# VHH binders against Transforming growth factor-beta receptor-associated protein 1 homolog (tgfbrap1), part 10

Target 1, 275 residues: Transforming growth factor-beta receptor-associated protein 1 homolog (tgfbrap1), of Danio rerio (Zebrafish) (Brachydanio rerio) (a4ig72r23to297)
Amino acid sequence: RINIECIECCGQHLYLGTNDCFIHHFLLEEHTTAKGKLAFNAQKLLHKYLGLKKPVVELKAASALERLIVLCDSAITVVDMVTLEPVPTGGAKLKGVTAFCINENPVTGDAFCVEMAVVLARRRAVQICTVHEDRVQMLKEVTTPEQPCALSLDGYNICLALSTQYMILNYSTGASQDLFPYDCEERKPIVKRIGREEFLLAAPGGLGMFANAEGISQRAPVSWSENVIAAAVCFPYVVALDEGFVTVHSMLDQQLKQTLSFRDGQLLQDFEGKV

## First folded at step 4 (VHH)

Design b14 (framework vhh_3k1k_2)
Fold by ESMFold2-Fast, scan of step 4:
Structure b14 (fold): chain B 275 residues (1-275), chain A 120 residues (1-120)
Amino acid sequence: as target 1 above (275 residues)
Amino acid sequence: QVQLVESGGALVQPGGSLRLSCAASGFTFSSYAMRWYRQAPGKEREWVAGISSSGGYTSYEDSVKGRFTISRDDARNTVYLQMNSLKPEDTAVYYCAAWRGGLTYKYDYWGQGTQVTVSS
């Protein structure tokens, strides 16, 4: 059976990574229904087999370089985000990787590179590096209380999913802010940057909670299913993966706008409550 | 029924010290992270300090680092904020808050606050 493992969004482009080592690329098109409701259609553009026979664990768009960064078989590869063909990294070997993210609010002034944070197996630390068209440069190691399960970056703030709680760490000042406890064995952690100084976190009880360096936000939570395993931010929307379904929530009013089912490599609109 | 009751607020002179307490009831205190916030007149509420459910991690807003210390006593269901080297800028109503992730945003519990005034 084909299971979706990860999801990424860039503008109207939606990427799904599968357990059988494919990336599926869709275009999300907004339309207004005959009844005046907003809806989305997913148009399949491409799918690509990566040749590794391992799950695609994480995807992240680096839109300034037109690249998609892929974590598969504990290794990071960079592909073109349109063709999904591999691009060279100047011989850099990013192996033994368990998690990564990019900094969409970078602390470097270089517009021709992407800041990336990488978690290496058996390390209680995050590696900060820059990704260029032809090379990867290691910049700094940031010590963490334990090996992070997931992470997201906003400037100097790292939002970390640890085994029993979420935490924000500022690696410039060393300040930290506890968020809330969870159990990584009962629920897969999700951390996503939604904007400047704000993160979206999967909380127990089927909630997507908003947080910043000062703690939990006054913004109302997103009502997710308790089975959400991945999410991506497509401002003003959050797309989330729930047991073969892709849900679209607005971050402006926190309302569910759309549900799509993944079947036979297609995303199909799901009609609720009429049968 | 969750209740948080702050106490210890007072008028102190610059350079003075004060300890705030927050007594909690109606939930399993040891399972919750605890935080202190403050709100000065005409300002938005800002975070001051936090302590994890285990007490193993503490965090502080930059302007209070080295001066304030957060701690907890789970046997007494109480969180404390020790404030040293107080400045006029620390004048605010101080609020206690509890979070465990199982609480929805609408059940984020705040105490009624305790007034701290730092003035000569």
Scores: ipSAE 0.000, ipTM 0.110, lowest interface PAE 19.1, mean pLDDT 79

Design b15 (framework vhh_3k1k_2)
Fold by ESMFold2-Fast, scan of step 4:
Structure b15 (fold): chain B 275 residues (1-275), chain A 120 residues (1-120)
Amino acid sequence: as target 1 above (275 residues)
Amino acid sequence: QVQLVESGGALVQPGGSLRLSCAASGFTFSSYAMRWYRQAPGKEREWVAGISSSGGYTSYEDSVKGRFTISRDDARNTVYLQMNSLKPEDTAVYYCAKYLRSGYSHFDYWGQGTQVTVSS
């Protein structure tokens, strides 16, 4: 059986990573139905086998470099986001990686590098580095209370999924803000940056909760199931993998807009998913 | 305003060579990656080649690897596609595209295209 393990969105482009080591690339096109509702068609553009017999754990678009960053078999690989062909990383092999993210609000002034944060196995720290065309350069190690299960970056703010709670840490000021509790061993944590100083987090009770650096939000939660395992932000939409389906929610009104089924390498509109 | 103007398309014999040019204006050319696409009659638009903003990285569709070379001249705000060993299946309208780093469309800025016909 082919299972979707991770999902990433960049504009209208949707990327799915599978348990059999493929990346599937779709163009998500929106239209208004005859009943005045928003609907999406997913057109498959490409799929690519990455050469490993391991699941693709995480995908992140690094649009400034036109790259897709792939976590598979505890190693970071970089591919071209259009062709999905591997690109050289200047001999930089990041191994022993359990989680990563990129900083879409970078603190460096270099327009041609990507700021990336990685979590290494058995480390109570986040490694912050810059990814260039020809090298990876380590910038800083940020100590954390425990090994993070997942993370997201916004400038100096790191939103961390720890074993029993989410937390925001500002690594410039040293300020920290504890967020709501959860259990990362029970269900996969989700942390996504949705904008400047704002994050979307998977909460107990089947909720996607919003939080800023102070742990508060003016947005109502998104209603997910207890089985959401991955999400990607395509503002104003959030795309999630929920009970074997890809769901599209609006972050403006927090309503479910569409459900898509992954079958035979295609994303198909799920006319039956209402039950 | 962003403008992309493709040129260099022509009728060429199989095995021949052709160089396409795309002149860009209205943006800081050296800061953006560029792509070439093609569309044959009755077929969908297909990615052909890409070049990074620095020119340090290039990528190609499998059927053109070893035959096509993408390059850029930032002093002239131009991206090129050198096409060697042309085949009838390379017949298409060729488009250049500015890669948009943010927003919904990666290809908001397309040129008019230039027709390449490979026939004896």
Scores: ipSAE 0.000, ipTM 0.169, lowest interface PAE 16.1, mean pLDDT 79

Design b16 (framework vhh_3k1k_2)
Fold by ESMFold2-Fast, scan of step 4:
Structure b16 (fold): chain B 275 residues (1-275), chain A 119 residues (1-119)
Amino acid sequence: as target 1 above (275 residues)
Amino acid sequence: QVQLVESGGALVQPGGSLRLSCAASGFTFSSRAMRWYRQAPGKEREWVAGISSSGGYTSYEDSVKGRFTISRDDARNTVYLQMNSLKPEDTAVYYCATYQPSGWIYDYWGQGTQVTVSS
């Protein structure tokens, strides 16, 4: 049984990580129907087995370096974005990792200074590091109230999923903003950066809530379901995995635009309301 | 061993153009992303443009987007910055850089080339 564990979008490229250690790479083609409705077709480009019998937990594109960063078996591996072949990391041992993210709003303002945040097992801290074509350098440790379950980074702001709540921490100033409570034992936390100064969070009640450093946004929530387990931003859309379906919501009007089913290694267009 | 040598800086009038070059040696140029930074008098060094190792991805600071173009020639181990429609606020020393920062300072920088946009 193949289960999708994680999703990543980079431009028109969709990457899916599976429980049997494959990455599936698709090209998303958007078109307008005769009725003026937007539709997506997914063309499979390749799939790659990473050599382990462990789930691929998280994928993140570092497009400026043409790399895909993979979390599998508690280790970070860097692969080529097109071929999915492993590339060297300069001997850096990124082991014992439970979560990571890329800063898509680098503090340096340099898209080629790939800033990454990692959570190490049994640490109440986030490690800030930089990713190079052939190495990773650990730069700074940011103390957190507990080991984060998930995180996302926007400049100096780290949005953290803790065991019982979400919060945003500014690691330059030390300021923090509590968000809303949840229970990580009952729901898989999801935190995604959707733009400068804005995050999308999985909330109880099947809601995707928008937040910034000042708190929860008045922007209307995305209606997923209580079973959403992964999400990726493909601006202006958010792509989420929900009950074996991939749903596409617009972040402009928060409406469901399309549902795709993942079966036999393929993304298939399904009828609206099949989720 | 690693060396970056910038050239092409000059005095130009507003609206003028310049092409900067950065000749690299001491490392495998084709495997590295390359970047341009600048530093104006009394200001901090800021990122200007970058190009991936394949040349397939480029990125620019908002203030130079549409006016500057970064490119590379791996056969010559050189990265270029074509600057068009220059403005007085583009006046700065321009630096070529490679590698990720160690802290907030990059491992390898060139000596810089002065660009002055005035009268």
Scores: ipSAE 0.006, ipTM 0.352, lowest interface PAE 10.0, mean pLDDT 80

Design b17 (framework vhh_3k1k_2)
Fold by ESMFold2-Fast, scan of step 4:
Structure b17 (fold): chain B 275 residues (1-275), chain A 120 residues (1-120)
Amino acid sequence: as target 1 above (275 residues)
Amino acid sequence: QVQLVESGGALVQPGGSLRLSCAASGFTFSSYAMRWYRQAPGKEREWVAGISRSGGYTSYEDSVKGRFTISRDDARNTVYLQMNSLKPEDTAVYYCAAFRPDYSYTFDYWGQGTQVTVSS
């Protein structure tokens, strides 16, 4: 059975990673219906087998380098964003990785360098590094209370999904802010940067909750099911993966805008946009 | 005004070769990655080959890998598809598309297509 494991949005482009080691690339087209409401078409552009029979567990667009960063079989591979062919990393091995993210508010200021954070197996720490066209360079290790299950970066703020709670850690000041509790055995943690020093997190009760570095947000929660396993931000929309369905919510009014079904490598909608 | 013009399509026998060209105008060609797609009668448009902005990376659909080669000439604003060992299953209209990795891809950057027929 083919299951979608992860999603990434980048402009109009939607990338899906599957349990059988494919990346599926779609172009999202937004249009208005005759009744004046917004709708989306998803056109399949390509799919690419990455050479392993292991799940693609995370995808992230590194637009400054025109790359996708792929986590598969506990290893990071960097691929060209258009062709999905692997590119050199200067001999960096990038193995034993359990989670990663990129810093979309980097502290280095170099426009052609991407800051990446990686979690290594059995380490209570986050490794901060820089990704260049030809190499990966280690910058800093940040100690954490336990091995993170998921993470997101905004400048010096690391939002961490731990086994029983989320927290934000500022690795410049050492300040930390506990967020709400959850149970990683009952739900897959999700943490995404939405911009403006703000994060979106999967919460108990089928909620996507927003938080800043102080744990506060002016945004009402997004209503998800209890079964959401992945999300990607394409502002003003959040795209979530829910048991074979892709849902699109607006982050401006938190309303469900569309539901798509993934079947035979295609994203399809019902005639009513409902399934 | 953006324009992509495909050419080089013809009728060939199985095992034959063709070179398709796509000439671009109205935009900065060197800033775009390029892709070839094809569409057979009654079927959806499918991806065939892609080449990165720099030309350093190429990728192919499995059924054409080893037989087709994509290349680009930025001085001439042209992308090419060299097609060898053609099969009847390669019969389709071939389309060129411009894709910018930083999110400015649009359907206005599709060409009119060029017909390839491989007759057995």
Scores: ipSAE 0.018, ipTM 0.504, lowest interface PAE 8.0, mean pLDDT 82

Design b18 (from b09 with Y57W R100T S102G G103S Y106K H107S; framework vhh_3k1k_2)
Fold by ESMFold2-Fast, scan of step 4:
Structure b18 (fold): chain B 275 residues (1-275), chain A 121 residues (1-121)
Amino acid sequence: as target 1 above (275 residues)
Amino acid sequence: QVQLVESGGALVQPGGSLRLSCAASGFTFRSYAMRWYRQAPGKEREWVAGISSSGGWTSYEDSVKGRFTISRDDARNTVYLQMNSLKPEDTAVYYCAKYTPGSLIKSFDYWGQGTQVTVSS
């Protein structure tokens, strides 16, 4: 059985990582139905086998460099976003990785690189790196209270999924803000950057909660299920993996806009589970 | 205002060769990756080949690997698909596409009008 393990969105482009080590690339096309309802069609562009016997567990687009960063078999691979072919990393050894993210609001101000954060196995720390077109360079280490299960970056603010709670840490000032509790053994944590100083988090009770650096948000939660395992932000939409379905919610009104079924490498409209 | 114009499609015998061209205008061609797709009657449009903006990376669908070659000429704003050892299964309308990653404001793949390739006796 082929299962989707992770999802990433970049503009109208949707990338799915699977348990059989493929990346599937789709174009999302928005249209208005005859009844005036907004709908999306997913057009398949390509798929690529990465040559490993392990799931693709995380994908992140570094669109400024036209790169997709892939976590598979505890290792980071950088691929071209169009061809999905591997790109040289200048000999950087990116192994033993359990989680990563990119900083879409980088502190360096360099327009020719992407700032990335990596969690290494059995380390109570986050490693900050810069991703260039041909190399990855380690910059610094940020100490954390425990090994993070997942993370997201916005400037100096790191939103961390720990074993029993989420928290935001500003690694420039050392300030921290505890967020709501959860259990990482009971559900896969999700933390995604939405915009400047704003994050989307998977919460108990089947909710996608929003939080800023002060632990508050002006957005109402999105209604997910207890079984959401991955999400990607494509403002103003959030796309999530929910029990074999891909759901599209608006972050503006928090309404479910569409549900798509993944079958045989295709994304198809779900007609109440009958088709 | 992006415009893609495919050409070079024809009727050929099995085992024959064709070179398809896609002339691009309305954008900075050298800055974008380009792809070729095809669509046979009654079938969905499928990816065939891709080339990065630098031209340093290419990728192919398994069924065409070793037979087709994608290339680009940035001075002429043109992407090419060299098709060798053509099979009846390659019969399709071939489309050129511009790949545009990025924001919801400016992130769109454009398709050309297509060029018909028919491989038959």
Scores: ipSAE 0.000, ipTM 0.184, lowest interface PAE 14.2, mean pLDDT 79

Design b19 (from b09 with A33G K98A R100H P101R S102T I105V H107E F108Y; framework vhh_3k1k_2)
Fold by ESMFold2-Fast, scan of step 4:
Structure b19 (fold): chain B 275 residues (1-275), chain A 121 residues (1-121)
Amino acid sequence: as target 1 above (275 residues)
Amino acid sequence: QVQLVESGGALVQPGGSLRLSCAASGFTFRSYGMRWYRQAPGKEREWVAGISSSGGYTSYEDSVKGRFTISRDDARNTVYLQMNSLKPEDTAVYYCAAYHRTGLVYEYDYWGQGTQVTVSS
């Protein structure tokens, strides 16, 4: 069975990573229905097999650079965002990785590299690094209470999904803020950066919760199902993967705007979009 | 000879608008991504907006999202930054940069001299 493992959104572009090592690329177009309701249509642009028989675990867009960063088979690789073809890296390859994110508010300011946070297998730590064509340069190792299951980074603030709770850690000051509990055996953790000092997290009870570095929500929660396994932020929208459905919620009013079903490599209007 | 020449910087009141232009010459403009950076007095240079070589992808720093729009005109070898709802915090020298990417590395091959934007009453 083909399962979607991860989702990334960049402007109108939606990327889905699958358990059989494909990336599916769609263009999302907004329109107004006959009833005056906002809806999205998904046009499939292409799909690409990455040459491995392993899940695509995570995707992150570096949009101005037209690059997509891919975690597959415990390795970070780079593909072209339009063609999905691998981009040569001159031998720079980060292996043994179980989770990663890009710092969209980088602390180094280095224009010649990508600033990343990575979790290495069997390490209770987050590695902050810059990735170059021929090397990976370590900037900082941040100790964590356990190996993180997922993470997101905003400047010095790391939002971590641990086995029984989420937390935010500031690795410059060492300050930490415990967030709400969850159970990683019952649900896949989701943590996404929305903007400066703001994160979106999957909470028990089918909620998408917002939190700043102090654990305070700036927005009312998004109402998801309990089966959401991945999400992407494309302001002002949150796109989430829910049992083979892609849902679109507004972050402004937290209302469900649309549901699309993923079937046979296509995103199709669900029942609710047809009536 | 390679040049990036910024223009359009001015003194404007809060809530005003400006359009910055960056005219490129001496290299294959369509092969390069373009970025706008700014630097306020006593602060580090920060990126503001970026546009891919194809023009199909744009990105923005969080504080300018919804207010600034980057675009390019490859026939004129020019990149633009439309700045709306300007705030005093937007006061800075604005720089245009041309970059290319190989794998995980991006190189800023060319920089302009900057254009001053001042938002004050």
Scores: ipSAE 0.359, ipTM 0.722, lowest interface PAE 3.7, mean pLDDT 85

Design b20 (from b09 with S53K S54G R100Q L104P H107G; framework vhh_3k1k_2)
Fold by ESMFold2-Fast, scan of step 4:
Order: structure tokens, then sequence, then C-alpha cells
Structure b20 (fold): chain B 275 residues (1-275), chain A 121 residues (1-121)
């Protein structure tokens, strides 16, 4: 059946990538109920088939360019955020890609610069590049201990999901900080920058742990299920795909605020049972 | 800085036509995609149509496909919504929107003040 593979948030916009090669685009609006409880309505705007028989494995909003960056069939495609139509990439596709992320704190000093990190198959390195309207420019290659399974960037700090552990590497100073163990073969790793030099990581035991360059953060963990496979940050919330459900947790108090069920291409509000 | 001013809303009979306009200022209009949304009383805001930079690509909500056409005039900094075969369920306030980035991966929508479309006999 149709399964959600990845989630991305950008402002009020929620994007879901599916195993049958669709992107589903929703507008998420919050309101306060008569009883003072926060509630969300998710309205479907459009869906787009990307023309492949492969899952959409990762989506990232490149807000400064009004673009959505898509990883599907080991290749990066750039689409327009509004129409979901492909945008020219200067004649070359980025192929052989296994993971990527956008630097939320670009080292170039331009806060609106789209600085992207790319992991290529069979390489123990991260490629740093900048994404422009009509081209991609390679800036630097950063050597890593293993081919990363997932990554997130915050300035010079790379948070890496390796095969048996998470770690943070500062590629300007060479300093590194080991975090905690996990198994990349048993669960899809999740690593997201949440702001103020801090990352959110999927940990064993159904936990979302917070970490920084000094180690594990003092913040209370988010309580997820054992089966979280994707997450997106939409301040002040974190949205996660969890046992066939989309869950919304507050990053301020780490409490579950809402659950949505995805069925037949729709998000169903106020669902209390499991599918 | 970003300003969007909608116009063209009116009372119209079922089956009629209406053209909405949105005058944009405060940004380089030709460099950005534009969108139309609508909101009926007691309902959440619904996306209606979108148009890419330069107008080469358009997209529509399923219920308006074949009836509505979005277009743009970059020389006039204006986006249009041509609405044909109007139905009572099209009654709503129509909003023009621009996505505004607030960093490399974050942003929000700017909406105009809206223009009221009423489809009734």
Amino acid sequence: as target 1 above (275 residues)
Amino acid sequence: QVQLVESGGALVQPGGSLRLSCAASGFTFRSYAMRWYRQAPGKEREWVAGISKGGGYTSYEDSVKGRFTISRDDARNTVYLQMNSLKPEDTAVYYCAKYQPSGPIYGFDYWGQGTQVTVSS
C-alpha cells in the first residue's frame, strides 16, 4: 500500500514523500479550540508523481530559492516549491547520492545562501556545495570515518549518523565528539538541526535525544515509538512519522500535541486508534 | 515591505465568470512564484492555484481544474485568476500569496487582504 518515506516542513507547508514516487503537499493551519487546546488542520494542496518507480527517500526545502530538493533513485532533483515541476540544474544531475542536508547556519556569512552537504555512495566523505538558481558549485570535501548514513549541518559542525553511533565533527578545527550508539541496519537514522547549535537524534528505546558539540544536551528527550522513520522541524514543533502516524510534539515541553493518520493519500485528523 | 493588493471580487450568478487581479510591490516580482488561496466562512484556507517564475508552469487544486486559469504580467507586477463556470461553492474571500524566506530552509507566506467573491442567484 502507500507508505510515507519522508517528511519536510517549511513554514505552514508540509511535504510528504511516498514509496510510490509521489510528493504530497499540505497546508498546515493551527488554531485554538473553544476549550483552549491547540489543534491543527492539514489541507491537501496538490500531489505530484515524479515519473519513477522508486521511493522518495528525502525532501529538503531550500526556502531562499523557493525550491524543494528531492532525493529519489540515488539522484538529486530540484523542483519548484509551488508547482513541484523540475527546475534546470545547469545540465548535470547529482547522481550516486545516498544522503544530503542543507546547512541552516551557512559558513559563507550569507544567511540566505543555500549550502548543501551531499554523501556519495562508497565515499567516506561529505561534499559541501552551494546551490544557486541555475547551478551547483562544489566548495569542499570533508573526510569522515565511514560513509555517513545520515547527516545534518550547523555551520562547521557536522552531526553524522554512522553505522554504529552518532558523532559531531567540526571540519574547521578537526574536533570530534562521540555521542551514543545505535544500529543503522536495525533503524533508519534521524538527525535534524533544531537551532542554537543543537541537534535532535533518534535513539534506541523510542527516544528523540538532543545533542550539541559538547555531548548530550540537558533537555528532556522526546518520547517517540520504536518505529520513527522520519522527522521534520517546524518551530516550535517537531513532526515525526511514527508507526504509520504523523505525530506533532512541542520542542518547548517535549509533549505530544496531535496525531494524524495517513491513508489513501490523505491526512486524517483526530485519529486515536492504530491503522 | 512585501505588499499584495487583490481586486476584482464581486457578486456573480452561478455559471458566470470573474477575473481577479493581485498587484504586487516591495520585491522583485518576476523572480518569484505566486499563488492564490481562498477561505469560505467557518472553513480553513484552501490553496487554489500556483504559477512559477516567468509563467512556464501552473498548478491547480482538483476542484477548480478546467474552470480557473492563473496567469501573470511581469511588466505590471500583477498575477491574475480567471474564474469560469462559477459555482456557489466557489463563494469565498480570495487571497494572493507570496512565499517569503526567513533563512536557508525556513519561511512563511505573505497574504494580501483578500477580495470577496460571492456566487449566488
Scores: ipSAE 0.015, ipTM 0.438, lowest interface PAE 7.0, mean pLDDT 81

Design b21 (from b09 with K98A P101G S102T G103S L104Y I105P Y106L H107G F108Y; framework vhh_3k1k_2)
Fold by ESMFold2-Fast, scan of step 4:
Structure b21 (fold): chain B 275 residues (1-275), chain A 121 residues (1-121)
Amino acid sequence: as target 1 above (275 residues)
Amino acid sequence: QVQLVESGGALVQPGGSLRLSCAASGFTFRSYAMRWYRQAPGKEREWVAGISSSGGYTSYEDSVKGRFTISRDDARNTVYLQMNSLKPEDTAVYYCAAYRGTSYPLGYDYWGQGTQVTVSS
């Protein structure tokens, strides 16, 4: 009955947003098994109900401010990253939001001012803003060919999930690079920043593909389920959500390292009886 | 090779003060946000305080706000927790952790071994 809607990683911290408006916070701990394999345990730290009867759609860690940014009921709210308690934003509340991301390679001069990109309902544009502890300042509007379904930002490069394709747009130069096609009505799009202007994208056929601003990558694709609905980058790992399971893949060799089951608010190691 | 070493834990009377230190090595300390956590016997680990890599932002758990102060000395690769007006319920093992966002190259928290603080008469 409880479905995971979104996932975010920040260091060893894993956050899951659910359809019943909870955030579940776990600490991921690595250990070596008797067979010499790397494995993960997820220790539950807490969970928090956000007070709405709506799914948590997206979570982003704003590590510079120790905040977690939450998209729920078309509104952005900010909570403390550890306690999950609401943080006063000076009364500021962003509404009518359909997608957002943070820039982990910001072009602003202040590394502790979080740069965020926001998609507003019925707008064919991305709004770039800076988030301070108590305010949001609008910096720039970047026009897009259609309202993006999802996005990720690395410096001046915006990777956009449109209705039928992904694309990368450099909003400083105006250069654009079309990427591979997909269908957003068949599967939820996934766009995540890896770093060095490289992105991880959900492709048809159960593939997580990598692309840079030129549309190329030297990394082999991650093989995952075509039912993957969300992913988070926990370098060197990719954590993905698939029908109640959390899978961990290495970005270094693209191999599946572990599967965890979400059950009763816990992440449990999957029973290996049918390996 | 990454190490976080906590020190300064002691037995103190209620109303007393302590300054905890966490010495970091094996990573670029100035690029990391730092946090303090604590864990009392039979309790879950609790966040206590945090400081951004620049030192421009600090955050505290409500029960310690106004009593505890987190600070950092990047020249010495050290984070501090100044604890004033200590209460018996502050009794715990205190851990420091280094934090950098998921998309950074080293994007994992690092933890120390902890230092015991006991507040009792």
Scores: ipSAE 0.000, ipTM 0.179, lowest interface PAE 14.4, mean pLDDT 80

Design b22 (framework vhh_3k1k_2)
Fold by ESMFold2-Fast, scan of step 4:
Structure b22 (fold): chain B 275 residues (1-275), chain A 119 residues (1-119)
Amino acid sequence: as target 1 above (275 residues)
Amino acid sequence: QVQLVESGGALVQPGGSLRLSCAASGFTFRSYAMRWYRQAPGKEREWVAGISSSGGYTSYEDSVKGRFTISRDDARNTVYLQMNSLKPEDTAVYYCAKYRPSGTIYDYWGQGTQVTVSS
């Protein structure tokens, strides 16, 4: 049985990682419906087998370097965003990785590197590093109360999904802000950076909640199902994997805009709204 | 103003070869990955080949791997598709596309060039 494990969006490009070790790359193309509304078709551009026979558990676009960062078989691999071919990193690979994210608001001034945070198995800490064309450099270890289940970065602010709650930690100042509780055994945690000083979090009750570093937001929640397992941000949209479907919500009005079903390596229109 | 202009399409017999060119203007060509797509009569547009911005990596759809080669000439702002051992099923309009102006990936398409493989 083929299942989607993770999703990433970069501009009009949608990437899906599957349990059978493929990355599927789609182009989202706009069209105008007969009623004058905008809708999207997903055109398949490429699928790539990574050779590991293990689930692809996370994908992240490193747009500054035109690379896609892949977590598969507890190891980080870097591929070209267009061709999905592996790029040489000088042999610098991270293993024993259970979660990662990139810092889209980097604290270093180096335009030729990507700031990345990784969680290593059996460690109650986040490793902050920089990814260069030929190496990975460790910058800092940030101690956490538990091994994080998921994380997102915005400058010095780390939004952490722990076993029973979300938390924001500023690793420069050491300040922390507890967020709402959840249970990671009942629901897969999701945390994504929306923009400067803003995160999107999966909350109990089928809600996507927004929070800043102080735990508050002016945005109303997104209404999801309780079975959302992955999300990607492509401002102004959030794309989520929900009960075997890919859903598109606007972050401006928090409305569901489109649903697509994944079948036989294709994304198909599930519902036209004509019944 | 972004422009992509494909050329080189022709009628060729099975087993023949063609080289397609895509001339780019209106953007910093060396900074962008490039792709070739094709659309056969009555079919949806499909991806054929891709090349990274550095030119160090290429990727191909399975049906063309070993027969087609993508390359780029950054001094001439041109991407090429060398097509060998052509088959009737390669008959299509071939399109060139680029990714991104500014952090958001967006494909710009050319008008296409017709390749017909027939005896």
Scores: ipSAE 0.000, ipTM 0.178, lowest interface PAE 14.7, mean pLDDT 79

